VH-VL binders against Monomethylamine corrinoid protein 2 (mtmC2). Designs and how they scored, part 6

Target 1, 218 residues: Monomethylamine corrinoid protein 2 (mtmC2), of Methanosarcina mazei (p58978)
Amino acid sequence: MTNTEIFNKLTNAIVTQDIAGCAKLTQEALDAGISPLDIITKGLSPGMKIIGDKFEAAEIFLPQIMMSGKAMSSAMEILTPELEKTKVEGEEGTGLAITFVAEGDIHDIGHRLVTTMLGANGFDILDLGVDVLNETVIEEAAKRKGQKIILVGSALMTTSMLGQKDLMDRLREENLRDSVKCMFGGAPVSDKWIDEIGADATAENAAEAAKVALNVMK
Key: E = the ipSAE of ESMFold2; O = the ipSAE of OpenDDE; V2 = 0.75 times the mean of E and O plus 0.25 times the DockQ between their complexes.

## First folded at step 1 (VH-VL)

Design R05 (framework fv_retifanlimab)
Fold by ESMFold2-Fast, scan of step 1:
Structure R05 (fold): chain C 218 residues (1-218), chain A 120 residues (1-120), chain B 111 residues (1-111)
Amino acid sequence: as target 1 above (218 residues)
Amino acid sequence: QVQLVQSGAEVKKPGASVKVSCKASGYTFTNYYMNWVRQAPGQGLEWIGVINPYGGSTWLDQKFKDRVTITVDKSTSTAYMELSSLRSEDTAVYYCARSPRLYYYGMDVWGQGTLVTVSS
Amino acid sequence: EIVLTQSPATLSLSPGERATLSCRASQSISSYGKSYMNWFQQKPGQPPKLLIHAASNLQSGVPSRFSGSGSGTDFTLTISSLEPEDFAVYFCQQSYTIPLTFGGGTKVEIK
């Protein structure tokens, strides 16, 4: 099997919600010598993008996204230890990434993937989890004023994406905006949206998120 | 060997419809968006719309939304653009072009173009 | 929709000279570290060829004499030293938002 064939099978496993197949193909890819990063960026993330695009187009609904998330989670349970063995980019002292999924959103797979990639690329991680109140994010940032911090928020729904604007507004109101960098991701998050709310960056997928975060933090 | 091969030239009367095909090979059809772009003789490029071949979702320039339908046949890796209620102003070379994503990456592979002539 | 204005409409130069092509967007197409401007080359009877994506990223197989720069509303395509095969029409194109839009083109012709 060529690398392109296995990437296509991984993409299809995410899209068809094949949890067991996704785990099996991920292990086969590792056994074939394919890097964990390539498995994510060329196989798994394309599948999540397809599912995200379908959700934005109202072609699929929450249950399908949740099932695709479980397929991705099965792969990430295999890939996370491999990614953690060696940093692929960045240097020690890159900064702290405070990662979270916005209030009202329980889609944790994109969040876990981004968090894992940031950690593998030299960030210290403070993972607040899912359904996180903006108030909690503000509090964690406030008590760490003076540290190099990037807030990394994920949203897969338009309603939870609107919470990102509220977070930015509150950072400004609390005089914390200039103390942090802000990167938001998820299917409904567009470049136009990032510019409108005054955040620092977005990324198309989890591997790109790590590269963008490194660039933002330098 | 990545390539897009389009159907041949068409001559249509005003009010007719035309359907142009674009057959993809050498890559995974469903992993790339398929754009449609036209160019009137001696003029610039005009984007018509795009389809995600995986799910069939389409995004069109609003000026075309009532006259254009973009579809795919995944079994043959072929995209189609159908333009109805043809006018003389629709005379153009119509291109299909793939892109890895909607925004960040550009249209990296193009079909050879299909000349559609609308005249009485 | 975002309108792209290219200038000049025609650029008459000799081989070996530097070509500088401008593209201005009616609103910013940059978003905190990314600029969604692409550049295409088109020769008579051929489809457009992608040269640069995201303002400054050179496509595989495109000669290094081509470079892109700019952010916000103002973008530039530079050809450091024109070769005979570079005389063509060049289009800028934004992918910041739907609908995608193209500039009117700049024709680079032999003096």
Scores: ipSAE 0.000, ipTM 0.423, lowest interface PAE 17.0, mean pLDDT 83

Design R06 (framework fv_retifanlimab)
Fold by ESMFold2-Fast, scan of step 1:
Parts: sequence; structure tokens; C-alpha cells
Structure R06 (fold): chain C 218 residues (1-218), chain A 121 residues (1-121), chain B 111 residues (1-111)
Amino acid sequence: as target 1 above (218 residues)
Amino acid sequence: QVQLVQSGAEVKKPGASVKVSCKASGYIFTSYYMNWVRQAPGQGLEWIGVINPSGDSTWLDQKFKDRVTITVDKSTSTAYMELSSLRSEDTAVYYCARGLKWELPYYFDYWGQGTLVTVSS
Amino acid sequence: EIVLTQSPATLSLSPGERATLSCRASQSIDHYGRSYMNWFQQKPGQPPKLLIHAASSLQSGVPSRFSGSGSGTDFTLTISSLEPEDFAVYFCQQGYSTPLTFGGGTKVEIK
């Protein structure tokens, strides 16, 4: 099977909620020598975008997106250890990514993908997890004033997205804004919102997040 | 199938600590969150917090933040909730409850049988 | 924190009657056209059992006489025709935001 055929089958497995097929195809792709990054960016991530767009448009309902999430999770259980093997320990110049999901938000599939992709692309990672208080983010940044830092936050709810503005306001109040870069993601987050709150970037999906973060940290 | 089996009833004095266990079976332990919820006799349900077993990250209701520690032992598929500085108001049945990862609504699909903790002088 | 208010506190009915239980949230718990309200049943001496998730999705193995509806701040659990085993306490729970919160419960008892 060609790489393109494998990627298309992986995308279809996500879209059709084929949990067992997704895991099997992921293992077959790894066995065929396809990089974990390519499996995610060219196979799995496109499927999650399709299903997410359909859910947003109310073309599918909660059971379908939950099952697609389970298919992705089964693939990520296989891929995460492989991605960690590619991390270059002690490589200088990329910086530290402090990753978190906004206070009040416990939706973490996108967060885990972003965190994994950043680590695979040379960032040191400090993962604060989900439901993270802005005060915690501020404290971690303040401890590391001399380091190259990017704050990578996500929010999947409009109410938790408003917390991103509060975080930006607090960075300015604490005289930390110029010490960090800020990238926010999540379905309600738009380029207009990023401009409005004065953050540095957003990314449409986890695969693009690593590329955007590298560009921001140049 | 899926089962959550909790440790037995405890009787403690005010100021003591209690550690309740929850042994999971019938699923991949690290693929689901583990929540802790309590219920005082004849009262409603109160969420204490949650742990991600794969990363050991925890999130607690601020009311419990300084007194509760949630941990896991992945080798035995067991979650633990330790509550310190016990008061009579902590008398309750404590439940562990499995929560979904990767799914949008956060809800509890399987529950342990409950552990009665009685705090009295 | 999101406060959930259930009414009535007690509902006294006979087998075969329709039960309608209400849950009101202090703020909207809707996101992307979905409502993150869950319903649980609890019988004496037992842990809670999930009946409904996401306002209207029936949990596997739960009888079809149970249904959920509502959006925004106002939600309803309906039991179309009470069976003897349905006399229990029912709790609503929001999965929209942490801390996760429960309503005070509605006791459905035999008249």
C-alpha cells in the first residue's frame, strides 16, 4: 500500500469512527517505516479536522465525535512513545513551551496533540495540563524570565476563551508580556481574537501549531 | 467487565487522615480519568477532584485543594484519595468514578461501590 | 462555579404515571449546539447510575422510558411511565466546566 493510500485509510478510519481499524493502520504505518509525524499530520489530523468541522456544523452529533476521539486516542497510544524517541535532549535555541488548557476547560485531545508535536519539534515542554489557573501560568513564566518561552494555551469553550484575554492583561500588569511569546488555539479562537487581545499567534490544528510556534520563536 | 472496587469503611478521629483506594479492572486504566465524589449521609453529591492516570496530573475543587491528594499506582491499576485534617463534616461515602478522556461532555460512566468514612470524637 | 437547582425536591407518584423532573443551571452550559447536562439515578445503598448524558443521549442499557431534554439553563428528565424500580433519587450534573457540580436531587417516591 502506498503512503498516500495509508494516509487516506487513516483519515477514513477517524471519520467513520473505526477505532480498531485506526489502531491497526497506525501500527502498519509505523511498521512500514512511515514517521510518526507524517502519520499524525497526513493521516490522523486531517480526519479530526473533518469530524470537528462536521460537529461544528451540526452535521454529526456527540456519539460520532466521541467515537472519532476514541479512534484518535487509540492511535496516539501507539504513536506517543515513538514521538518521544525522536526528541533531541539538550538541543539549544528552540525554547520552552509551557502548555495548558484554560481554567474551567477539561477537553484535552487537542492539547495533548499540540504538546506532543511541540516536543517532537525540539521544544522543551512544561505541560501544566487542563483546567489551569492563569495565576499558575504567570508564576511559571515569572520563574523563568531569562529563558525563551512560549505560552501555548487552548480553549474549547467561549467562556474559557475569555480567560485568554485575562491572561494577556495579567502578563502586562506583571511586566512579563515582553518576556514571553503567546500562542492560543481552540475552536472559538480566531485571528481576529488574537489581534484583539494582543497575543502573538494561533494555529488551526496541532500539526500547524508546532510550525507556527517555531516561526514565532525565531 | 468494567469494575471499580474500593477499600473498606474507616472510622477516624478529628485531625486524622484517611486514604481510600479504588482498584480498576476490565479496561485500560490510563485511558480514562478517575474522579472522586463524596456524599454526606442523606445529602447530595459533591465533586472532589480528578486525576489523569497516564500523567498523574490532578485537578481539585478549591475547597479541597489543601487537604486532598489524589494518586495512582499504574502497576496495580489503583487510584487513591487521601484526605487530611479530618472534621466531623467530612463524614460521607466517598466514591471513585471513571470519567471519559477525549470526549466532549465530562460525565461518570462507572462508579465504585463507595467507602464510608466516619469522623467522630 | 455553576449552581444547579432541581425541582421539585420530592415527587410523589403512582406506578404508570409520568414523572417530569427539572434542573436549572445558574448559567448556560451549551457549547457548539450541545448541552452538557447529565442525569443520574441513585437507589438506597447504591452508587449513582448514569442515565442520560449531553442532555438527551440515553446511556446504553437504560430503559427507553427515560428521556432528557432542554438547552441553555433549563433541563428536564422525563420518565414516561413509572415502574416500581424507578422510585429513587435523581441528580443532574453539569459537565461544561470545573468544578463539576450536581443538583440537590429530586426524590421520586411512591404515593
Scores: ipSAE 0.005, ipTM 0.460, lowest interface PAE 12.8, mean pLDDT 82

Design R07 (framework fv_retifanlimab)
Fold by ESMFold2-Fast, scan of step 1:
Structure R07 (fold): chain C 218 residues (1-218), chain A 122 residues (1-122), chain B 111 residues (1-111)
Amino acid sequence: as target 1 above (218 residues)
Amino acid sequence: QVQLVQSGAEVKKPGASVKVSCKASGYTFTSYWMNWVRQAPGQGLEWIGVINPRGGSTWLDQKFKDRVTITVDKSTSTAYMELSSLRSEDTAVYYCAREGYSYGRLFAFDIWGQGTLVTVSS
Amino acid sequence: EIVLTQSPATLSLSPGERATLSCRASQSVSYSGYSYMNWFQQKPGQPPKLLIHAASTLQSGVPSRFSGSGSGTDFTLTISSLEPEDFAVYFCQQSYSFPLTFGGGTKVEIK
């Protein structure tokens, strides 16, 4: 089977919520000598983008996207140890990622994946977890005046997504906006939304998040 | 004592606009989300949308997105819902409801305004 | 949009009897051990009153005769022994995703 065929099958497994198939194909890809990063960026992440686009278009609903998240999670359980073996040593000044899931949201699959990918790519991590108050995020950023910081927030539910705009407004009110970079993710988050709230970036999926974060921290 | 007090009943003609107010007291206004819900006479409840009073961010049901504007005045702890291009089917009691963060991580409408009857008739 | 179907539309019961009200969602409203289903009581001329959130958690001040259960797509509100003040309309509501939606209501009326 070609690498392209393996990637297409991985993408399809995510799109069809095939949890067991996704894990099996991920192991087969590793056994074939494909790098963990390529499995994520060329196979799994394209599937998450398709599912996110379908959710945004109201072609699928929250339970379906969360099942695709479980398929992704099953693959990441296999890939995380491999990624840890290949962790890039952070250059001085790479930065601190403060990761969190918005207040009112306990959906952590994307959050865990983003946090893992950031750490694997040289970021120091302060993981605040799920259901995090904006006030807590502001406080943790303010404590670290001299550090290079990126705030990485996720929202899978539309009810928690409004908190992202509130966080941006609060950063401006506290005179902290220029002291941090802000990247938001989650199925309802789009480039249009990022532009509307004045944040710095979004990534189509968690696997691209580290590369996007590194770019915005320049 | 936590309470939400809404403006009085309105009678409007088709094509007009109506602006309903909801004044909050007894809690920190910017710490809770404010939802708007309507109920036609003898009918069920229909969600209109929500605002975060701190930043002013709003989310609306798609069926109201082109006619509804939700705003807040933080200095008076008051939320507003303005509905334009009124139709007879907009005749309803309009409620504001505070979205409380009760017992952990789940939002719930724990405090409601008394309701504002809006009648649209020609 | 998640559609909530309540049944029956009307329950005619006497004080002291048990009331069982059903709410079915067109899609699961549960994730990671939580169920985003709320129950409200509404009396004529009054706004709705929150009774239960998270499918089974009683709101402060609500009598213990009220209980909620269920997960996924099937939810139940139970009133173990009806008091005169319990004759009202009851609505379920999902807070799982936008737009927030309510069931059509179940009217509990005196027989």
Scores: ipSAE 0.005, ipTM 0.455, lowest interface PAE 13.9, mean pLDDT 83

Design R08 (framework fv_retifanlimab)
Fold by ESMFold2-Fast, scan of step 1:
Structure R08 (fold): chain C 218 residues (1-218), chain A 123 residues (1-123), chain B 111 residues (1-111)
Amino acid sequence: as target 1 above (218 residues)
Amino acid sequence: QVQLVQSGAEVKKPGASVKVSCKASGYTFTGYYMNWVRQAPGQGLEWIGVINPSGGSTWLDQKFKDRVTITVDKSTSTAYMELSSLRSEDTAVYYCARAHYYDFWSGYPFDYWGQGTLVTVSS
Amino acid sequence: EIVLTQSPATLSLSPGERATLSCRASQSISKYGSSFMNWFQQKPGQPPKLLIHAASSLESGVPSRFSGSGSGTDFTLTISSLEPEDFAVYFCQQSYRSPLTFGGGTKVEIK
C-alpha cells in the first residue's frame, strides 16, 4: 500500500467514525516508517476538517462529530508518545501554546483540531480545555513569565468573543501583554476584531492555525 | 425576583449629556451582561451596546462609539449609560436589558428589561 | 450589519384568528442546527417582552398559542388563536453577530 493509500484510508476512517480502524491504520502507518506529523497532517486532520465542515453546515450533528472525535483520539493515543520522543524543548522557533475555549463555550472539535495541529508542528501544549475562565489563563501565563508563550483562544458566540476583549484588557492591567503572543479564532472572529482588541493574529481555520502561530512566534 | 429599575425621565438641550441608570436586584449582578437599547417615539428598537459588569469591558455599536460611555457600580449593582453631544434625533426611550453572556444555544435572550427612561432633546 | 425585514408592517385581525408574522435576515443566522432569532412583544408604554428564543423555544410563562419556526434567513412567528391581550407590536432580533439588530416590527391590531 502506498503512503497516499494509507493517508486516504485514515481520512476515510475519521469521516466514517471507524474508531478501531483508525487506530489500526495509524499503527500500520507508523510501522511503515511514516512520520507521526505526516500521519496527522496528511491523513487524520483532513478527515476532521471534512467532518467539521459538515457539522458547521448542519449536514451532520453532535453524535456523529463526537464519534469522529473519538476515532481521532484513538489515533492520537498512539501518536503522542512518538511525537514526544522527538520533541526538542526550549527552541525559540516553537515555544508553549496555552490553548483554551472561552468561558461558557463548548466548541470542542475546533479546539481539538487546533491543539493537534500546534502539537504536530512542535509546540509544547498546555491545554486548558473548554469553558475556561480568563482568570485561569492569566494565572497560567503569569506562572511562565519569561517563557516563549502564545495564548490560543477560540469562541463560537459573539458574547464569548467579548470575553476575548476582557482577556486582552486583563493582560494589559497585569503587565503581561508584552510577555505573550495572542491568537484568537472562531466563527465571529475577524481581522478587524483582532486589530480592535489589540491581539496578534487570527487563523482562517484550525488547519492553518499552526502556520499562523509559527509566524507570530518567529 | 429579578428586577431592573431605571432612573426617571430627562429633558435636555442639544449639545448636553445625559446619564441613565439601571439598578439590578434579585440575581448576581456580575453573572450577566447588561445591554442598552433605545427606541425613538413610534419607531423600532436600536441596540447601543453592552457591558460585562465583572470586568467593566464594553462593546458599542459603531454609531455610538464616540458619544456613549457605559459603566457599572458593583457595590450598588447599578449600570449607567451616558450619551454626550445630544441631538434632537437622540429623543427616545432608553432601556437596559440583561442577558447571560455565554448562552450559545439559547440565542443570547434579553430575558429581563428595565421599565425605560424617556430622554427628550429639545431646544 | 445584519438587516432584519419584517412583514407585513400591519396585520389587522379579529380575536380567534391566526396571525402569521415574517422576519427575513440579510444573511444566514443559523449554525449547527440552531438559529439565533428571538421574538419580542411590546405593548404601548411597556418595555419589550421576550416570547421566543433560538427561533422556536418558548419562554417560560408564555402561552402555547405562540410558536416560532424557520432557519437560515426566513423566520415566522405564529399566534394560533388571537386573544385580546395579543394586540401589540412584535419585533424579531438576531443575536448571531454584533451589532445585535432588530426588525422594524409588525403591528397586530384589532379589525
Scores: ipSAE 0.009, ipTM 0.467, lowest interface PAE 10.9, mean pLDDT 82

Design U01 (framework fv_utomilumab; at its last look DockQ between E and O 0.04; V2 from the best seeds 0.00; counts 0 for: pae O 12.7 > 2, placed apart)
Fold by ESMFold2, look of step 2:
Structure U01 (fold): chain C 218 residues (1-218), chain A 121 residues (1-121), chain B 108 residues (1-108)
Amino acid sequence: as target 1 above (218 residues)
Amino acid sequence: EVQLVQSGAEVKKPGESLRISCKGSGYSFTNYWISWVRQMPGKGLEWMGKIYPGDSYTNYSPSFQGQVTISADKSISTAYLQWSSLKASDTAMYYCARLYYGSGSYRFDYWGQGTLVTVSS
Amino acid sequence: SYELTQPPSVSVSPGQTASITCSGDKLGDKYAHWYQQKPGQSPVLVIYQDTKRPSGIPERFSGSNSGNTATLTISGTQAMDEADYYCQAWDSSTLYVVFGGGTKLTVL
């Protein structure tokens, strides 16, 4: 079976909510020598993109997207140990990634993937989870002033863009802006929006997000 | 001083293998993507793909996926572009370039001098 | 896939202003970067983030970007400005680097 065929099958398993099939295909891909990163970025993540687009178009509803999320989670149970084998040992401390999903956001699945990729790339992780108030992010950053920190807000909806600006404004008000790096993701986030709010980075793919975070922390 | 120094020009025949190199110096080699860019005679710049040397993660343009191999050896700060079987249509100038991230966008801030690859019968 | 379109050529007289356009869907939401390539040489960054000049680039080079179009402007064009010019953007949705097709600037 070609790599393209296995990636298509992985994508379809996500789209059709085939939890057991997704896990089996993931193991088969590993056994065939396909890297964990390629399995995620070329097979699994495209499936979640399709599901997200269908949800936005009202073609499917929350139960179906949650079941696709379970299929993704079953694959990640297999892939996480393999990603840990590729863990990079930093010559300088890579830093702490404080990861979170903004208040009211439902895109938890992308958040978990980004958090996993950051950890696999050598970051220490403080995962604040979902439905996180900007005040909580500020408090955690303030506790750790002087440490090498990146704040990573992932899986944000369009309505959450003002929350990103509010967080940056509050970091400046609290004299914490220079103490942290800030990265935000989400479909409406653009290069110019990042510059406008005074943040450091964006990325729309979990594997790229980890590389961008490493570069920003240089 | 950041420098990207590429291997010398190559003259090859169709069907032969080839690996060309790009050595980076004056910066933290593992913390920047390096891209390969093709320029066919009289044509524009074509992005081929990039590698993150810290863990060798690669990302290829769809036009070049399966056509070339991009790799890196971080112990000697060197990236590679490799063909298993050259075609006459591979005749081109090949650049390596460092990808710099700033303000939410990527740009090429340093370029190698180019490696001319000529493939002829 | 995201595409950037440039005119194949632009001709100007010495001392006149040259404008080279780069068009892409909602390009104004991205940063445009510009490279100069003289015959037989590697590309050189001349404008980044729409409007900024790297050290050593003359003030006669400027840029803009809004809507669907970025523009590289060269005031008081000199013979030494004769080159190919490429725009470039980053497409964060595909993670690809995108180049325009290039514009040959001729100074007659």
Scores: ipSAE 0.006, ipTM 0.573, lowest interface PAE 10.4, mean pLDDT 84
Fold by ESMFold2-Fast, scan of step 1:
Structure U01 (fold): chain C 218 residues (1-218), chain A 121 residues (1-121), chain B 108 residues (1-108)
Amino acid sequence: as target 1 above (218 residues)
Amino acid sequence: EVQLVQSGAEVKKPGESLRISCKGSGYSFTNYWISWVRQMPGKGLEWMGKIYPGDSYTNYSPSFQGQVTISADKSISTAYLQWSSLKASDTAMYYCARLYYGSGSYRFDYWGQGTLVTVSS
Amino acid sequence: SYELTQPPSVSVSPGQTASITCSGDKLGDKYAHWYQQKPGQSPVLVIYQDTKRPSGIPERFSGSNSGNTATLTISGTQAMDEADYYCQAWDSSTLYVVFGGGTKLTVL
């Protein structure tokens, strides 16, 4: 099988919610000598984009996108140890990434990939999971005053996206805004929205999110 | 302070290989993307692709994927653009430019002086 | 693939206002940046994030961006403003940088 064929099969496994097939193809790609990063960027991530586009177009609904997320997670369980083999020990001063999916959202489309990429690029990780209250995020940031922190949140729906503005407003009210950087992603998040709410960056492409985060944290 | 200095003009024949360079100074080279931009004689600017020198990750425009190779050597703060086999249609001015991400958008804040590549028989 | 369209040329008399447009699907949802290029020189950033001027760029340069169209406006246009102007946007979904085709500004 050519690398292109393997990538196309991985993309289709994500799109068709084939959890077991996605894991099997991921292992076969590794066994064929394909890099973990290429498997993610050329095979898996394209599938997540297709499924996200279908959801935006109302061709599929939340259960299907969550199943594609499970297929992605199955692949990431295999890829994470391989990525860790090339991980740089946390650089002095890189910082802590507090990662979460917004309150009201229970899908992790892109969340695990973003979290893994941040960790692979030297960030310490505090993953709060899904359906996370803004209050919880504020409390975790407040406990760590003086630490170099980036808050990394995702929202798939416009209603969950409004929670990002509420989080920014609360950071200002609690006098914590200057203590953290904020990076948000998800289907409705745009560069102009980030500027409008006064956040620092967007995490639209999960595979490059860590490089954006490093740039923001300097 | 910040400077991007490119290699000198090249005159080549079709089928020859070529590598041109872009050396950054006055900033943390590994923390900024470097892009390559082509401008054919009398034509507009075309984005070719970018590299993040810290880990050599590349992202290419669809029009240039497979036609050129972008690389970087962070130990000497230098990015490269390479052709394995030049064509007459590669005749152009090639710019390197630093890609700055701030407040949610990528823009080019510093440009190299350009490298003129002429490919003719 | 995402495309930005500019008129190939715009002419203006000295002291008049020049307007150069850049059109793309829902461009107003993205940031538009503008570059000036004079013959034999590298491009220079003159407007970023739709409306902002870098240090050293005269206040007569301004910009806007809404709907499908971004506009670079040069008030009180001077002979020294004669140049090619390029708009640029970044597509965060593809991570591609896109340039418009360029507009030759002639000051007659």
Scores: ipSAE 0.006, ipTM 0.536, lowest interface PAE 10.0, mean pLDDT 84
Fold by OpenDDE, look of step 2:
Structure U01 (fold): chain C 218 residues (1-218), chain A 121 residues (1-121), chain B 108 residues (1-108)
Amino acid sequence: as target 1 above (218 residues)
Amino acid sequence: EVQLVQSGAEVKKPGESLRISCKGSGYSFTNYWISWVRQMPGKGLEWMGKIYPGDSYTNYSPSFQGQVTISADKSISTAYLQWSSLKASDTAMYYCARLYYGSGSYRFDYWGQGTLVTVSS
Amino acid sequence: SYELTQPPSVSVSPGQTASITCSGDKLGDKYAHWYQQKPGQSPVLVIYQDTKRPSGIPERFSGSNSGNTATLTISGTQAMDEADYYCQAWDSSTLYVVFGGGTKLTVL
């Protein structure tokens, strides 16, 4: 198979929730000499984007998203060791990305994609998952005070988004704000919102999120 | 010892601008919120807003949004409350206070001595 | 907006127990803080987090909070306790700091 064919099959595996197939294709891609980053950016991520779009269009529902997420996870289990190898050869000191979905929010498709892209771009990842309390985020940041950290929060609902402001305020109160970078994303999140809550950055999509995070951490 | 020392009483006319100050000492000024609280004559306490001196991030009560400006100069551990154009209704005692966060709530643990602002024609 | 309601005034005889209430929707699920303000003076924190007493505050000051009501209790009330008392909470949904209307405590 050509690299393009492999990428298309990876995309399709994500879109059709083929967990086993996704893992197999991922391994095949590696065996074919395709870089982990290309597998993610040209195969898997496009699939997740399609799933996100379909969900927004009400063409698929939460169970399908979850299954696609599992497919993505299966691929990442294979790719993670390889990505770590590349990190050793790459620029040291990118930092730790603590990723999470806001409290009350269980939409994780964007979160997973962003997390994946951050990892692919050299960040160490601490994924706190979905429905994460602000206190948990603060605690994790506090434990790692002095490290190069970026908090990456996602919110797909206006109600969950509002919690981001509280998080920022509490970070300041806990004397952590200056020790961390803060990036937020999600459908309701705007530049205006980021300015309003005093966060560092936002991104429109996962690919941009990774780039923005890299820039913010420089 | 934590102290907040405010600037002296002000007597102004309507339409004049004013900036009053609050200087913190005895603690890390940049690491705690400073709030301003209004108390009109014979009335209760009203939260106006707060500022984090470390990065000058500011929040306002809806009632005071656009009516006043809160700022800070961390180099001299001083917070400010200012009006561009005073009104007679701005006559009040103004307190600065330090906010402390604990267990999911904010409280005022230290207060300035207050600044009396009198606006009359 | 979140609101806290206090009685405008409470009277007590010296040596008796004074109770000042503060009511708000589900206030018991929040922390209530109390401030004492004497004439011509700045407010002073007397109770925080419902029941905790800052250093220097007499033991006769205590607090409770349940349901929709927080209560400041002053046992063995003294003449020097005559003051205005304010309850305060923080609303996490709006991020606003909220004061009650204040209660004037008169020691008869």
Scores: ipSAE 0.000, ipTM 0.506, lowest interface PAE 12.7, mean pLDDT 91
ESMFold2 (binder alone), look of step 2: mean pLDDT 94; pTM 0.952

Design U02 (framework fv_utomilumab)
Fold by ESMFold2-Fast, scan of step 1:
Structure U02 (fold): chain C 218 residues (1-218), chain A 121 residues (1-121), chain B 108 residues (1-108)
Amino acid sequence: as target 1 above (218 residues)
Amino acid sequence: EVQLVQSGAEVKKPGESLRISCKGSGYSFTSYYISWVRQMPGKGLEWMGKIDPSDSYTNYSPSFQGQVTISADKSISTAYLQWSSLKASDTAMYYCARGRFSGYDYAFDIWGQGTLVTVSS
Amino acid sequence: SYELTQPPSVSVSPGQTASITCSGDKLGNKYAHWYQQKPGQSPVLVIYQDSKRPSGIPERFSGSNSGNTATLTISGTQAMDEADYYCQAWDTSTGYVVFGGGTKLTVL
């Protein structure tokens, strides 16, 4: 089948929560010579956008989005080693992305995807994981003062999103704000929120996040 | 094989200009910072500064800010260290070294062979 | 500015454990890296991020970093380990790389 056909099948596997099919189609796409990055950006990520939009419209509920996340994770288990091999090394040196999910939030799937996309696009990665204290983020940034750094935080809940303002306030208090770039994402995060807290960027989805981060680090 | 190959030894007089080079091979040159490190005869290592060859972003140690210029030409995978006017106190071995971000936190995993610069007065 | 202090020399008998220290104010809150330099040669990274070994570095090399002191430990020290050793850290207050003064390890 054509590359467009395989991408559409990957998108449909995410949308229909077909965990095994998503893994199988991902391997078939690799076997057909399709790049890991194209599999993610043209096949898998469009599916996650569709399912996310449906969740926000209340057309589906948490169990469905979690199952789509598992389908995505099964594909990423296959793609992550291949991304390391095929990474365009000429894009390394764009900076360090310190990635984390805000304190009180354990939602990992979107965070893993953003982290992987940043790495595939030439960022060095320091992944702090989920439920991360602002103090931990500040400490890791301070250890690397003078390095090109972008802090990439995710929050899926309004309560964990409020912690992003506290992080920005502390960066200013500790004279670190001008030493880093800050990009925050997640369902409740908007351009207006970013402007309000004085951060640098947000992105609509994981594929966009990598492109926005590259632009911010210019 | 990943290598940094530096230009040959130089013998100069005070007041002369000089540019020495560091050429990367066997890896993506724009993926790593290149740092310059000075070692005076019989002395330790001193970090001078670094450049990101992808966009020519530079950081200098305060001791070397304004004393030297670090530059790079990514089209030929080469970084440079330049003096507009050499002093006898510039006599030293100069190393280039590549540094990465992920997992290494400015550790230098590959070093050039060194360029000996002698400035006689 | 931030400084790292190393003893100028350490002597050890073959087969014994060598310990080389690197001291700096709250160095345990930073990452320490270690380099080996033999006469007439370029430095070689032997430990990065306090305790991690690059590919090709023997397991007898190990590191630790806590409080004010980072330590490079070489177990079963061999004649080939005779060299100058330098610690290095990132100065978080300035964003600059700083090296220790170096330690000459003698194996006799």
Scores: ipSAE 0.000, ipTM 0.416, lowest interface PAE 17.9, mean pLDDT 83

